# Ledger of designs, part 20: VH-VL binders against Putative bifunctional riboflavin kinase/FMN adenylyltransferase (ribF)

Target 1, 179 residues: Putative bifunctional riboflavin kinase/FMN adenylyltransferase (ribF), of Geobacillus thermodenitrificans (a4it50)
Amino acid sequence: MKVHEANQGLTLPGSVVAIGAFDGVHQGHQAVLRQAVERSRQLGVESVAYTIDPPPRCRFQGSRMLTTLQEKLDRFAVLGLNHAVVAHFDERYAARRVDAFIRELTALNPREVIVGQDFRFGRNREGDVALLRRHFPVRIVQTVCCADGQRISSTRIRELIERGEWEQSTVLLGWPLSS
Short names: E, the ipSAE of ESMFold2; O, the ipSAE of OpenDDE; V2, 0.75 times the mean of E and O plus 0.25 times the DockQ between their complexes.

## First folded at step 13 (VH-VL; framework fv_iratumumab)

Design s1 (from r2 with heavy chain G27D; at its last look DockQ between E and O 0.87; V2 from the best seeds 0.71)
Fold by OpenDDE, look of step 13:
Structure s1 (fold): chain C 179 residues (1-179), chain A 117 residues (1-117), chain B 107 residues (1-107)
Amino acid sequence: as target 1 above (179 residues)
Amino acid sequence: QVQLQQWGAGLLKPSETLSLTCAVYGDSISYYYWSWIRQPPGKGLEWIGYIYHSGSTDYNPSLKSRVTISVDTSKNQFSLKLNSVTAADTAVYYCARDWGLYAFDIWGQGSLVTVSS
Amino acid sequence: DIQMTQSPTSLSASVGDRVTITCRASQGIHSWLTWYQQKPEKAPKSLIYKASSLQSGVPSRFSGSGSGTDFTLTISSLQPEDFATYYCLQYDDYPWTFGQGTRLEIK
């Protein structure tokens, strides 16, 4: 897998792009990423994981980071992604207009963009799937739930870890706990 | 076809407030950014600021303290206010559709605003 | 702010001539450069966006090139309707800034 920094000139003749913070790369994230890999193969294009680091809630709320950037990238590689684009998440990035993100994606020539149900982007999270669909074909991956019917989320995994529920957190992650 | 139509007072005295409005036809104001640009007579162009339908704005630092851009999604319009005008603010003011890939791709017809005592 | 230095300030040419206008940015702006044509008492018209992409409806005699800091607008064969003022605009970073303009007049 090739790793790129956001807005550093990566251009592709075609791609399938999965977008998200992907903190922990848990089972819900894996569903999005695996879909991207599968669709890229079907379409004969390369797959891209567009991610941000650090995760927004870690950067601004002090939440526990589930995975380091390197761990995240390693997991992307295991899932078969051809490219990872990493955006450094800071105040400047958070302040970007929604169309700045759109033009960034344009360089990747997305045949399809794959996101989760709650996907938002741009300044004040003003960008949504409706806006994205004005520019690209967008596929929304349905929320992945665990055996008890609850949504798998980074927030829940953090809570489990805080309570010392190591086995259950590992199940939701789909990977061994880091560190 | 998308068109911008703008209007507002063209003659002001020093210290008054400039007020212009731009109406969008042929498309929804909700999917683009919208900017104001001005051009003094015989001079170049200066970006004033932009607005998004959410109310998000950014202004040129040279005018930030005096500028307010607003949007009315119900009317499909956005407006410019410039306080405490002087002769230096005499210019043709343009509204424009603003998008990151194209920059300004659609312009209003322009409004001449003259500031004189 | 990013400064855009446009040259020349003015030039005279004849119909059929090849014309070149340059714009230099004070720092790298990647390819986020747009060229505009403005005729008297009219709003600017977009010719080229993202340094080299021809705007819809613009004649093919117009072309743009460059990246980083140096950019060029070329008119391969000047037509009567091309006499106007041309501006470059960087839209890489705020505030967006224009070049000073190039007045293209008939010789």
Scores: ipSAE 0.597, ipTM 0.859, lowest interface PAE 0.9, mean pLDDT 94
Fold by ESMFold2, look of step 13:
Structure s1 (fold): chain C 179 residues (1-179), chain A 117 residues (1-117), chain B 107 residues (1-107)
Amino acid sequence: as target 1 above (179 residues)
Amino acid sequence: QVQLQQWGAGLLKPSETLSLTCAVYGDSISYYYWSWIRQPPGKGLEWIGYIYHSGSTDYNPSLKSRVTISVDTSKNQFSLKLNSVTAADTAVYYCARDWGLYAFDIWGQGSLVTVSS
Amino acid sequence: DIQMTQSPTSLSASVGDRVTITCRASQGIHSWLTWYQQKPEKAPKSLIYKASSLQSGVPSRFSGSGSGTDFTLTISSLQPEDFATYYCLQYDDYPWTFGQGTRLEIK
């Protein structure tokens, strides 16, 4: 797997791009990333995980990251991604106009962009799926739920870890914990 | 295919408010930024500010205290107001489509605004 | 603000000449530079975007090159309709800023 910084100008002749913070690369994230790998193989192009480091919740809310960046990238590699594009998330990145993100994606020449249901980007979260669809084919991936019907999320996993509920947190995460 | 048409008063007295409107034909005002640019007679081009369909704006710091750009998405229009004008504000004013892939790629026809001394 | 400096401010040339106009940015702008042509009493017309990409409908005698801070517009064989004022614009970061212009006149 090749790792790129977002500002390095990676250009591809075609791709399938999954976008997300992917903190912990939990079972819900894995569903998105595996779909990107499978779709890229079907289309004969390379798969890309576009990810943000640190995750916005960790930057703005002080939440502890479930993985280091390197651990996240290692998990992408296990899942079979061809590329990871890493964007440094700070106040400047969060304040960018929506077309800055469109510039970055356009260079990857996406045949399909895969995002979660409520994906937003850019200054004041002004970028949305409708804007993405003007530029790229977009697939929305549905929320993944645990056995009790609740959503799998990094927040829920972090809460379980804080309580010492190691077995349940590992089930939702889908990877061994690195304590 | 996409065309910008602009209108507004062309002759002002000092201290009045400049007001121009730009209509977008052949595409939606959504999904692009929209800018105003001005050019004093015989001089270069100066960016004034932009607006997004959400209402978000940014302005040239040199004009920010006097400038308001607004948008009416239902009419597919955006507008410029510049208050407290002086003779230094005499210029041709242009509206333009503003997008990070192509810069200002579509321009209005221009409106000469003259501020009498 | 990123300052854009064009050179020369004015240039005289003959039909058929090869002309080069330069634009220097006060900081790196990658390749986010556009060239405009403006004739009297007309709005600017986009010629080149992203430093080197020819806008549709623009004759192939126009070309752009450069990255970082130094950029060049070249007209390989001037035609009578090419006598105009040319502006560069950086659009890497806001506020987007223009060069001061280059007047290209008949010798």
Scores: ipSAE 0.714, ipTM 0.849, lowest interface PAE 0.9, mean pLDDT 90
ESMFold2 (binder alone), look of step 13: mean pLDDT 93; pTM 0.943

Design s2 (from r4 with heavy chain L101F, light chain S30H A50K; at its last look DockQ between E and O 0.05; V2 from the best seeds 0.00; counts 0 for: placed apart)
Fold by ESMFold2, look of step 13:
Structure s2 (fold): chain C 179 residues (1-179), chain A 117 residues (1-117), chain B 107 residues (1-107)
Amino acid sequence: as target 1 above (179 residues)
Amino acid sequence: QVQLQQWGAGLLKPSETLSLTCAVYGDSISYYYWSWIRQPPGKGLEWIGYIYHSGSTDYNPSLKSRVTISVDTSKNQFSLKLNSVTAADTAVYYCARDWGFYAFDIWGQGSLVTVSS
Amino acid sequence: DIQMTQSPTSLSASVGDRVTITCRASQGIHSWLTWYQQKPEKAPKSLIYKASSLQSGVPSRFSGSGSGTDFTLTISSLQPEDFATYYCLQYDDYPWTFGQGTRLEIK
């Protein structure tokens, strides 16, 4: 797997791009990332995980990161991604116009962009799926739930870790805990 | 086929407010940025600011305290207001479509605004 | 802010001449540079975007080159309608900024 900074101007002749913070690369994230790998193979192009470091919730809300950046990238590699594009998330990145993100994606020549439900981007979350669809084919992956019907999320996993419920948190995460 | 048409008062006295409107024909105002740019007589181009259809703006720091850009998506129009004008604000003012791939690719016809000395 | 410096500020040339105009950025802008042509009493017209891509409807005698900090607009064989002022614009990062202009006039 090749790792790139978002500002390096990576250009591909075609791709399938999955976008997300992917904190922890939990089972819900794995569903998105595995679909990107599968679709890229079906279309004969390379798969890309476009990710943000640190995750916005960690930067804005003080949430604890579930993985280091390197741990996240290692998990992408295990899942079979060809590329990771890493955007440094800070105050300036959060204030970018929506077309800055569109410009970065355009260089990757996406045959398909895969995002989770309620995906937003850019200054004041002004970028949405409607804008993205003006430029690229977009696939939305629905919220992934546990067998009990509850949503798998980084928030729930953090709550379980804080309560000391290690066995349950590992089940939802799908990886061993790093701490 | 996309065209920008602009209008507003062309002669102002010092301390008045400059007000210009730009209408977009042949496309929706939504999902683009829209900029105002000015050019003093015989001089270069100066970016004033932009607006997105959400109402979000950004302005040239040299003008920010006096400038307001607004959008009316129902009329497919956006507007410039510049308060407390002086002779230094005499310029041709342009509206332009603003997008990160092509930069300013479509321009209005220009409006000469003269501020008496 | 990224500063754009054009050279020359003005030049005189004859029909048929090859003309070059340069633009230098104060920092790397990759290839996010546009060239504009402006005739008297007219709005600017886009010629070249992304440093080297010809805008729709622009004659092939216009070309752009460069990346990073140094960029060139070339007119391979000057025509009478090409006498105008030319501006570069960087649009790599906000605020987007113009060069000061290059006035191309008849000898």
Scores: ipSAE 0.693, ipTM 0.841, lowest interface PAE 1.1, mean pLDDT 90
Fold by OpenDDE, look of step 13:
Structure s2 (fold): chain C 179 residues (1-179), chain A 117 residues (1-117), chain B 107 residues (1-107)
Amino acid sequence: as target 1 above (179 residues)
Amino acid sequence: QVQLQQWGAGLLKPSETLSLTCAVYGDSISYYYWSWIRQPPGKGLEWIGYIYHSGSTDYNPSLKSRVTISVDTSKNQFSLKLNSVTAADTAVYYCARDWGFYAFDIWGQGSLVTVSS
Amino acid sequence: DIQMTQSPTSLSASVGDRVTITCRASQGIHSWLTWYQQKPEKAPKSLIYKASSLQSGVPSRFSGSGSGTDFTLTISSLQPEDFATYYCLQYDDYPWTFGQGTRLEIK
């Protein structure tokens, strides 16, 4: 897998792009990423994981980061992603308008964009899947739930870890816990 | 399988208000823009306006003064109201999913609205 | 508003014929042009999006070309089920506007 920094001029003749913070790369994230890989193979284009680091909650709320950037990238590679684009998340990035993000994605020539149900982007989270669909074919991956019917989320995993429930957190992650 | 189902009164008198509703099945109304389009008998198509789940709208300038589109996210529906109708408003009215990249990709079955004195 | 001029208004052809319909925009719309097929008492069906991309499930005999202001829909070999009315739609800028339509009739 090739790793790129956001806005460094990566251009592709076509791609399938998965977008998300992907903190922990838990089962819900994996569903999005695997969908991107599968679709890219079907379409004969390369797959891209566009990710933000650090995660917004970690940057502004001091939440525990579930995975380091390197761990995240390693997991992307295991899932078969051809490219990872990493955007450094800070105040400047958070202040970017939606059109800047659209322009950035355009350079990747997305044949399809894959996102989760709660996807937002741009300043004040003004961008959403409906807006994104103005510019790209967008697929929303259904929320992944665990055996008990509850949604798998980074927030829940953090809570489990904080309570010392290591086995449960590992199940939701689908990977070993980062040390 | 996403489908749109329309309903509303089909016969109106001049000066009355047209009211149609479109229900979305198989997907969330929050993930798209939604439009109304009409087609007078034997004539072409005219875009009326769109709505987003937040309530944001845009209307065709030709109808803006008389049109109101609304959304009910709890029912996964959106509606069209056209005030002060005349014979010129006689048409088949379609609701449609306004994807953007694919333009209108899913349509309702259409609703014939006839304005007659 | 962007005006879409579609031609011809009507066209008579036979099964097997090559058919061409054109649409001209009053200003540049890049590739934001869609072709629709409409049969009587039915909603329009999308054939081509983004000027030249074939919609899923649409026969390969349909093709679209053009960019900027001039666009063309081509049916390489007309089939009986292709007799219908065709519309172009620009969706570059609101209000989205349709061509006047082309009625394709059997000769």
Scores: ipSAE 0.813, ipTM 0.918, lowest interface PAE 0.6, mean pLDDT 95
ESMFold2 (binder alone), look of step 13: mean pLDDT 93; pTM 0.942

Design s3 (from r2 with light chain Y94L; at its last look DockQ between E and O 0.93; V2 from the best seeds 0.83)
Fold by OpenDDE, look of step 13:
Structure s3 (fold): chain C 179 residues (1-179), chain A 117 residues (1-117), chain B 107 residues (1-107)
Amino acid sequence: as target 1 above (179 residues)
Amino acid sequence: QVQLQQWGAGLLKPSETLSLTCAVYGGSISYYYWSWIRQPPGKGLEWIGYIYHSGSTDYNPSLKSRVTISVDTSKNQFSLKLNSVTAADTAVYYCARDWGLYAFDIWGQGSLVTVSS
Amino acid sequence: DIQMTQSPTSLSASVGDRVTITCRASQGIHSWLTWYQQKPEKAPKSLIYKASSLQSGVPSRFSGSGSGTDFTLTISSLQPEDFATYYCLQYDDLPWTFGQGTRLEIK
């Protein structure tokens, strides 16, 4: 897998792009990423994981980071992604207009963009799936739930870890626990 | 085709407030940025600020303290207010559609605003 | 702010001439540069966006090139309707800024 920095000139003739913070790369994230890989193969194009680091909650709310950037990238590689684009998340990035993100994605020539149901982007989270669909074919991956019917989320995993529920957190992650 | 039509008072006295409105025809104001640009007589162009349909704004630092841009999605319009005008604010004011791939690709017809005592 | 230096300020040419206008940015703006044509008492018209992409409906005699800090607008064979003022605009970083303009006059 090739790793790129956001807005550093990566251009592709075609791609399938999965977008998200992907903190923990848990089972819900894996569903998004796996679908990107699968669709890329079907379409004969390369797969891209567009991610931000650190996660917004970690940057602005002090939440525990579930996965280091390197761990995240390693997991992307295991899942078969051809490219990872990493955006450094800071105040400047958070303040970007939604069309800045759109023109960034345009360089990747997305045949399809894969996102989760609650995907938002840009300043004040003004960008949504409806905006993306105005520019790209977009596929929304359904929320992945655990056996008890609850949504798998980074927030829930953090809570489990804080309570010392190691086995449960590992199950939701789908990977061994990191630091 | 999307077209912009603008209107507002063209003659002001110093210290008054400039007020212009731009209406979008042939398309929705949604999912685009909308900017105001001005051009003093015989001079170049200056970007004033933008607004997104959600209400988010940003302004040129040179005018930030005096400028307010607003949007009315129900009317498919956006407006410019410039407070405390002086002779230096005499210009043709343009509204434009603003998008990152193209910059300003659609313009209003322009409105001459003259500030004179 | 990013400063855009446009040259020349004015230019005299004849119909059929090849004309080149340049614009230099004070810092790298990638390819986020647009060229505008403005005729008297009219709003600017977009000619080229993203440094080299021809706007729909614009004659092929117009072309743009460059990236980073140096950009050029070229008119391969000047036509009577091309006499106007031209502006470059960077839209890489706020605030958006224009060049000072190039007035193209008939010789």
Scores: ipSAE 0.869, ipTM 0.931, lowest interface PAE 0.6, mean pLDDT 95
Fold by ESMFold2, look of step 13:
Structure s3 (fold): chain C 179 residues (1-179), chain A 117 residues (1-117), chain B 107 residues (1-107)
Amino acid sequence: as target 1 above (179 residues)
Amino acid sequence: QVQLQQWGAGLLKPSETLSLTCAVYGGSISYYYWSWIRQPPGKGLEWIGYIYHSGSTDYNPSLKSRVTISVDTSKNQFSLKLNSVTAADTAVYYCARDWGLYAFDIWGQGSLVTVSS
Amino acid sequence: DIQMTQSPTSLSASVGDRVTITCRASQGIHSWLTWYQQKPEKAPKSLIYKASSLQSGVPSRFSGSGSGTDFTLTISSLQPEDFATYYCLQYDDLPWTFGQGTRLEIK
């Protein structure tokens, strides 16, 4: 797997791009990332995980990260991604015009862009799926729940860890807890 | 085929407020940035500022204290106000579509604004 | 602010000549540079975007090259309708800034 900084000039003749913070690369994230790998193989193009580091909630709200960046990247590699593009999230990145993100994606020539239900980007969260669909085919992946109906999310996993619910947190995460 | 048409008063006295409006035809104002640019007679071009359909703006620091750009999505229009004009503000003013892949790819016809000395 | 320096300020040429106009940025702008042509009393017309991509409807005698700080607009065989003023624009970082212009005149 090749790792790139955002804006480093990665250009591809075609791709499938999954976008997210992917904190923890939990089972819900794995479903998204596996879909990107599977679709890229079907289309004969490369798979890309475009990820944010640190996750916006960790930067702005002090939430605990479930993985280091390197742990996250290692998990992407296990899942079979061809590339990871890492955007360094700070106040300057958060204040960018929405077309800055469109510029970055356009260089990857996405045949599909895969995002979660409420995906937003850019200054004041002014970028949305409707804007993305003007430029790229977009697939929205629904929230993944475990068998007992509980939502799989980084927030839920952090709560379980904070309460000491190790078995359930590991089930939702799908990896050993970070050291 | 998107086209821009602009209008507003062309002759001002010092200290007045410059006010121009730009209408978007053949397309929507949404999902693009919209800029104003000016050109003093016989001189080069200066970017004034932009607006997004959300109302979000940014301005050239050289003019920021005097400039307001606004948008009315229901009328498919955006506007420029420049306060406290002087003779140095005499220029042709252009509206333009502003998008990061193509820069300013569609321009209005231009409006000459003259500030008397 | 990123300063854009165009050279030359003016240039005289004959129909059929190869013409080059340069633009230098005060810092790296990747490839986020557009070339405009402006005729008297008209709005600027986009020729080249993203340093080297030809705008729709622009004749293939126009080409752009460069990245980083140094950019060139080339007209391979000058035509009578090409006598105009040419501007570069950087759109990498705000505020957006233009070069000072190059007036291309008949020799």
Scores: ipSAE 0.731, ipTM 0.861, lowest interface PAE 1.0, mean pLDDT 90
ESMFold2 (binder alone), look of step 13: mean pLDDT 94; pTM 0.955

Design s4 (from r2 with light chain G28D; at its last look DockQ between E and O 0.94; V2 from the best seeds 0.83)
Fold by OpenDDE, look of step 13:
Structure s4 (fold): chain C 179 residues (1-179), chain A 117 residues (1-117), chain B 107 residues (1-107)
Amino acid sequence: as target 1 above (179 residues)
Amino acid sequence: QVQLQQWGAGLLKPSETLSLTCAVYGGSISYYYWSWIRQPPGKGLEWIGYIYHSGSTDYNPSLKSRVTISVDTSKNQFSLKLNSVTAADTAVYYCARDWGLYAFDIWGQGSLVTVSS
Amino acid sequence: DIQMTQSPTSLSASVGDRVTITCRASQDIHSWLTWYQQKPEKAPKSLIYKASSLQSGVPSRFSGSGSGTDFTLTISSLQPEDFATYYCLQYDDYPWTFGQGTRLEIK
């Protein structure tokens, strides 16, 4: 897998792009990423994981980071992604207009963009799937739930870890716990 | 085809407030950014600021303290206010649609605003 | 702010001539440069966006090149309707800034 920094000139003749913070690369994230890989193969183009680091909650709310950037990238590689684009998430990035993100994606020539149900982007989270669909074909991956019917989320995994429920957190992650 | 039509008072005295409105025809104001640009007589162009349909704005630092841009999605319009005008604010003012890939691709017809005592 | 230096300030040419206008940015703006044509008492018209992409409906005699800090607008064979003022605009970083303009007049 090739790793790229955001807005550093990566251009592709075609791609399938999965977008998200992907903190922990848990089972819900894996569903998005695996679909990107599968669709890229079907379309004969390369797959791209567009991610941000650190995760917004970690940067602005002090939440526990589930995975380091390197761990995240390693997991992307295991899932079969051809490219990872990493955006450094700071105040400047958070202040970007929604069209700045759109023109960044345009360089990847997305045949399809794959996101989760709650996907938002741009300053004040003004960008949504409706805006994205004005420019690209977009596939929304349905929420992945655990055995008890609850949504798998980074927030829940953090809570489990804080309570010392290691086995349950590992199940939701789909990977061993970091460090 | 999307077209912009603008209007507002063209003659002001010093210290008054400039007020211009731009209406979008042939398309929705949603999902685009909308900017104001001005051009003093015989001079170059200066970007004033933008607004998104959600209300998010940013302004040129040179004018930030005096500028307010607003949007009315129900009327498919956006407006410019510039406070405490002086002779230096005499210019043709343009509204424009802007987008990160194309910059300003659609322009209004322009409005001459003259500030004179 | 990013300063855009446009040259020349004015240029005299004849119909059929090859005309070149340059624009230099004070820092790397990648390819986020647009060229505009403005005729008297009219709003600017977009010619080239992203340094080299021809805007829809613009004649092929117009072309743009460059990246980073140095950019060029070329008119391969000047036509009577091309006499106007031309501006470059960087839209890499806010505030977006224009060059000072190039007035193209008939010789």
Scores: ipSAE 0.830, ipTM 0.918, lowest interface PAE 0.6, mean pLDDT 95
Fold by ESMFold2, look of step 13:
Structure s4 (fold): chain C 179 residues (1-179), chain A 117 residues (1-117), chain B 107 residues (1-107)
Amino acid sequence: as target 1 above (179 residues)
Amino acid sequence: QVQLQQWGAGLLKPSETLSLTCAVYGGSISYYYWSWIRQPPGKGLEWIGYIYHSGSTDYNPSLKSRVTISVDTSKNQFSLKLNSVTAADTAVYYCARDWGLYAFDIWGQGSLVTVSS
Amino acid sequence: DIQMTQSPTSLSASVGDRVTITCRASQDIHSWLTWYQQKPEKAPKSLIYKASSLQSGVPSRFSGSGSGTDFTLTISSLQPEDFATYYCLQYDDYPWTFGQGTRLEIK
C-alpha cells in the first residue's frame, strides 16, 4: 500500500475513493473500506482511502484516539487498499473552501466516491453529498450494527473502553486492543 | 451556458457607497463561489472578495474594512458594496464565477465606476 | 500574499511570429495557474487553466507549460486577433493574485 500526504498531489488514471476519519477502523469503517476495494476490482481501478489525522473529534473535542496513524494505515493495508491519502486535520484545513477538497479528489479521477451517512466537509460544513455528486458518482454506505443490534461507532467504542468493557469493545472494533 | 450581467450606478462622489449587482443566467448560483474583481483604468486586476451561496465570504485584506458582498439565492444574484469611496476606487468592476478547478472562468461585462473630484 | 511577476511587460511582434510570455511566482504554486487574454474594454477571457490545460474554444496555437514557480504561455503562430494584454493568475492559495500583465502589440 502506498501512503501519500494530501498536499503531495497524487494523480491516478482512475480510482475508487473511500473517505472518512476511520478512527479505529472499526467494523463499520471496514464495511466502507471493503466496499471500496471490491468496487475498485469490479471497475479495474485502484482503491484509495482518503483520511485525516487526527480525527476531528480528537482534534476539536479532545476525544481519545482509538489508533495511532500508523496503526490505522496498517489496518488499511490489511484490508487491501492500494493507496492511503492522509490530510493533516487542523483549524486551517477545516476552514478551507469546499472546492479545495473537490480539487484534491479530482486528481484521483474517482470512478466512485464512497462515504458514510451524514458526510460533510469544508468551511462551516458547507460541503455535502449533493456537491460531491455534481463532480463524482457517490455511494453512501449505511450504518453497520453488530449481531446483537448494537450500532458500531467510534463514540460507542470509546464509551465501552472508558467503562472497562474490553471484550465488548474488541467485538465492535474487530481488532485486538493493546494488551 | 452560464452568463453574468451586472449593473449599478457608475458615477459617485467621494465618501459615497459603491453598489453593484450581478445576476446569473443559464445556471444556478448554488455550488460555486462568486467573486468581484476590479481594474483601475490602464492598470492591472485586483481581486476584491468572494461569496458562497451559504453567505460565507472572504475579502482582500486591503479592502476588508470597507467591503461587503451579499447573495440572494432566490433572485440568483450577488452584490458588492464598497463604503467611503475615493478617487482611488475608480475602476472597471467585474463579477466572475469562482471555482478551484478553473479559477475565474465566466465574467460579467464590466461596470465602470468613476469617483469624481 | 503570493507575488506574480510577468515578463516582458510589453512586446512587439508580427503576425506569424512565435511569442513567449513568462510568469514567476514568489513561492511554489504547483500547477495552479491560469492565463487570461484581455482586449481593450472587454472582460478577461480564460485561455489556459492548471498551467497547461487549454480552455474549450481556445485555438491550439495557444499552449501553457511550467510548474512550481516558473510558467510560460506560448503562441505558436501569432494571428491578428491575438494582439491584447495577457495576465497570469495564481489560484493555489488565497488571496488569488494576478501578474501585472504583458501587452502584446503590433510591430
Scores: ipSAE 0.758, ipTM 0.867, lowest interface PAE 0.8, mean pLDDT 90
ESMFold2 (binder alone), look of step 13: mean pLDDT 92; pTM 0.927

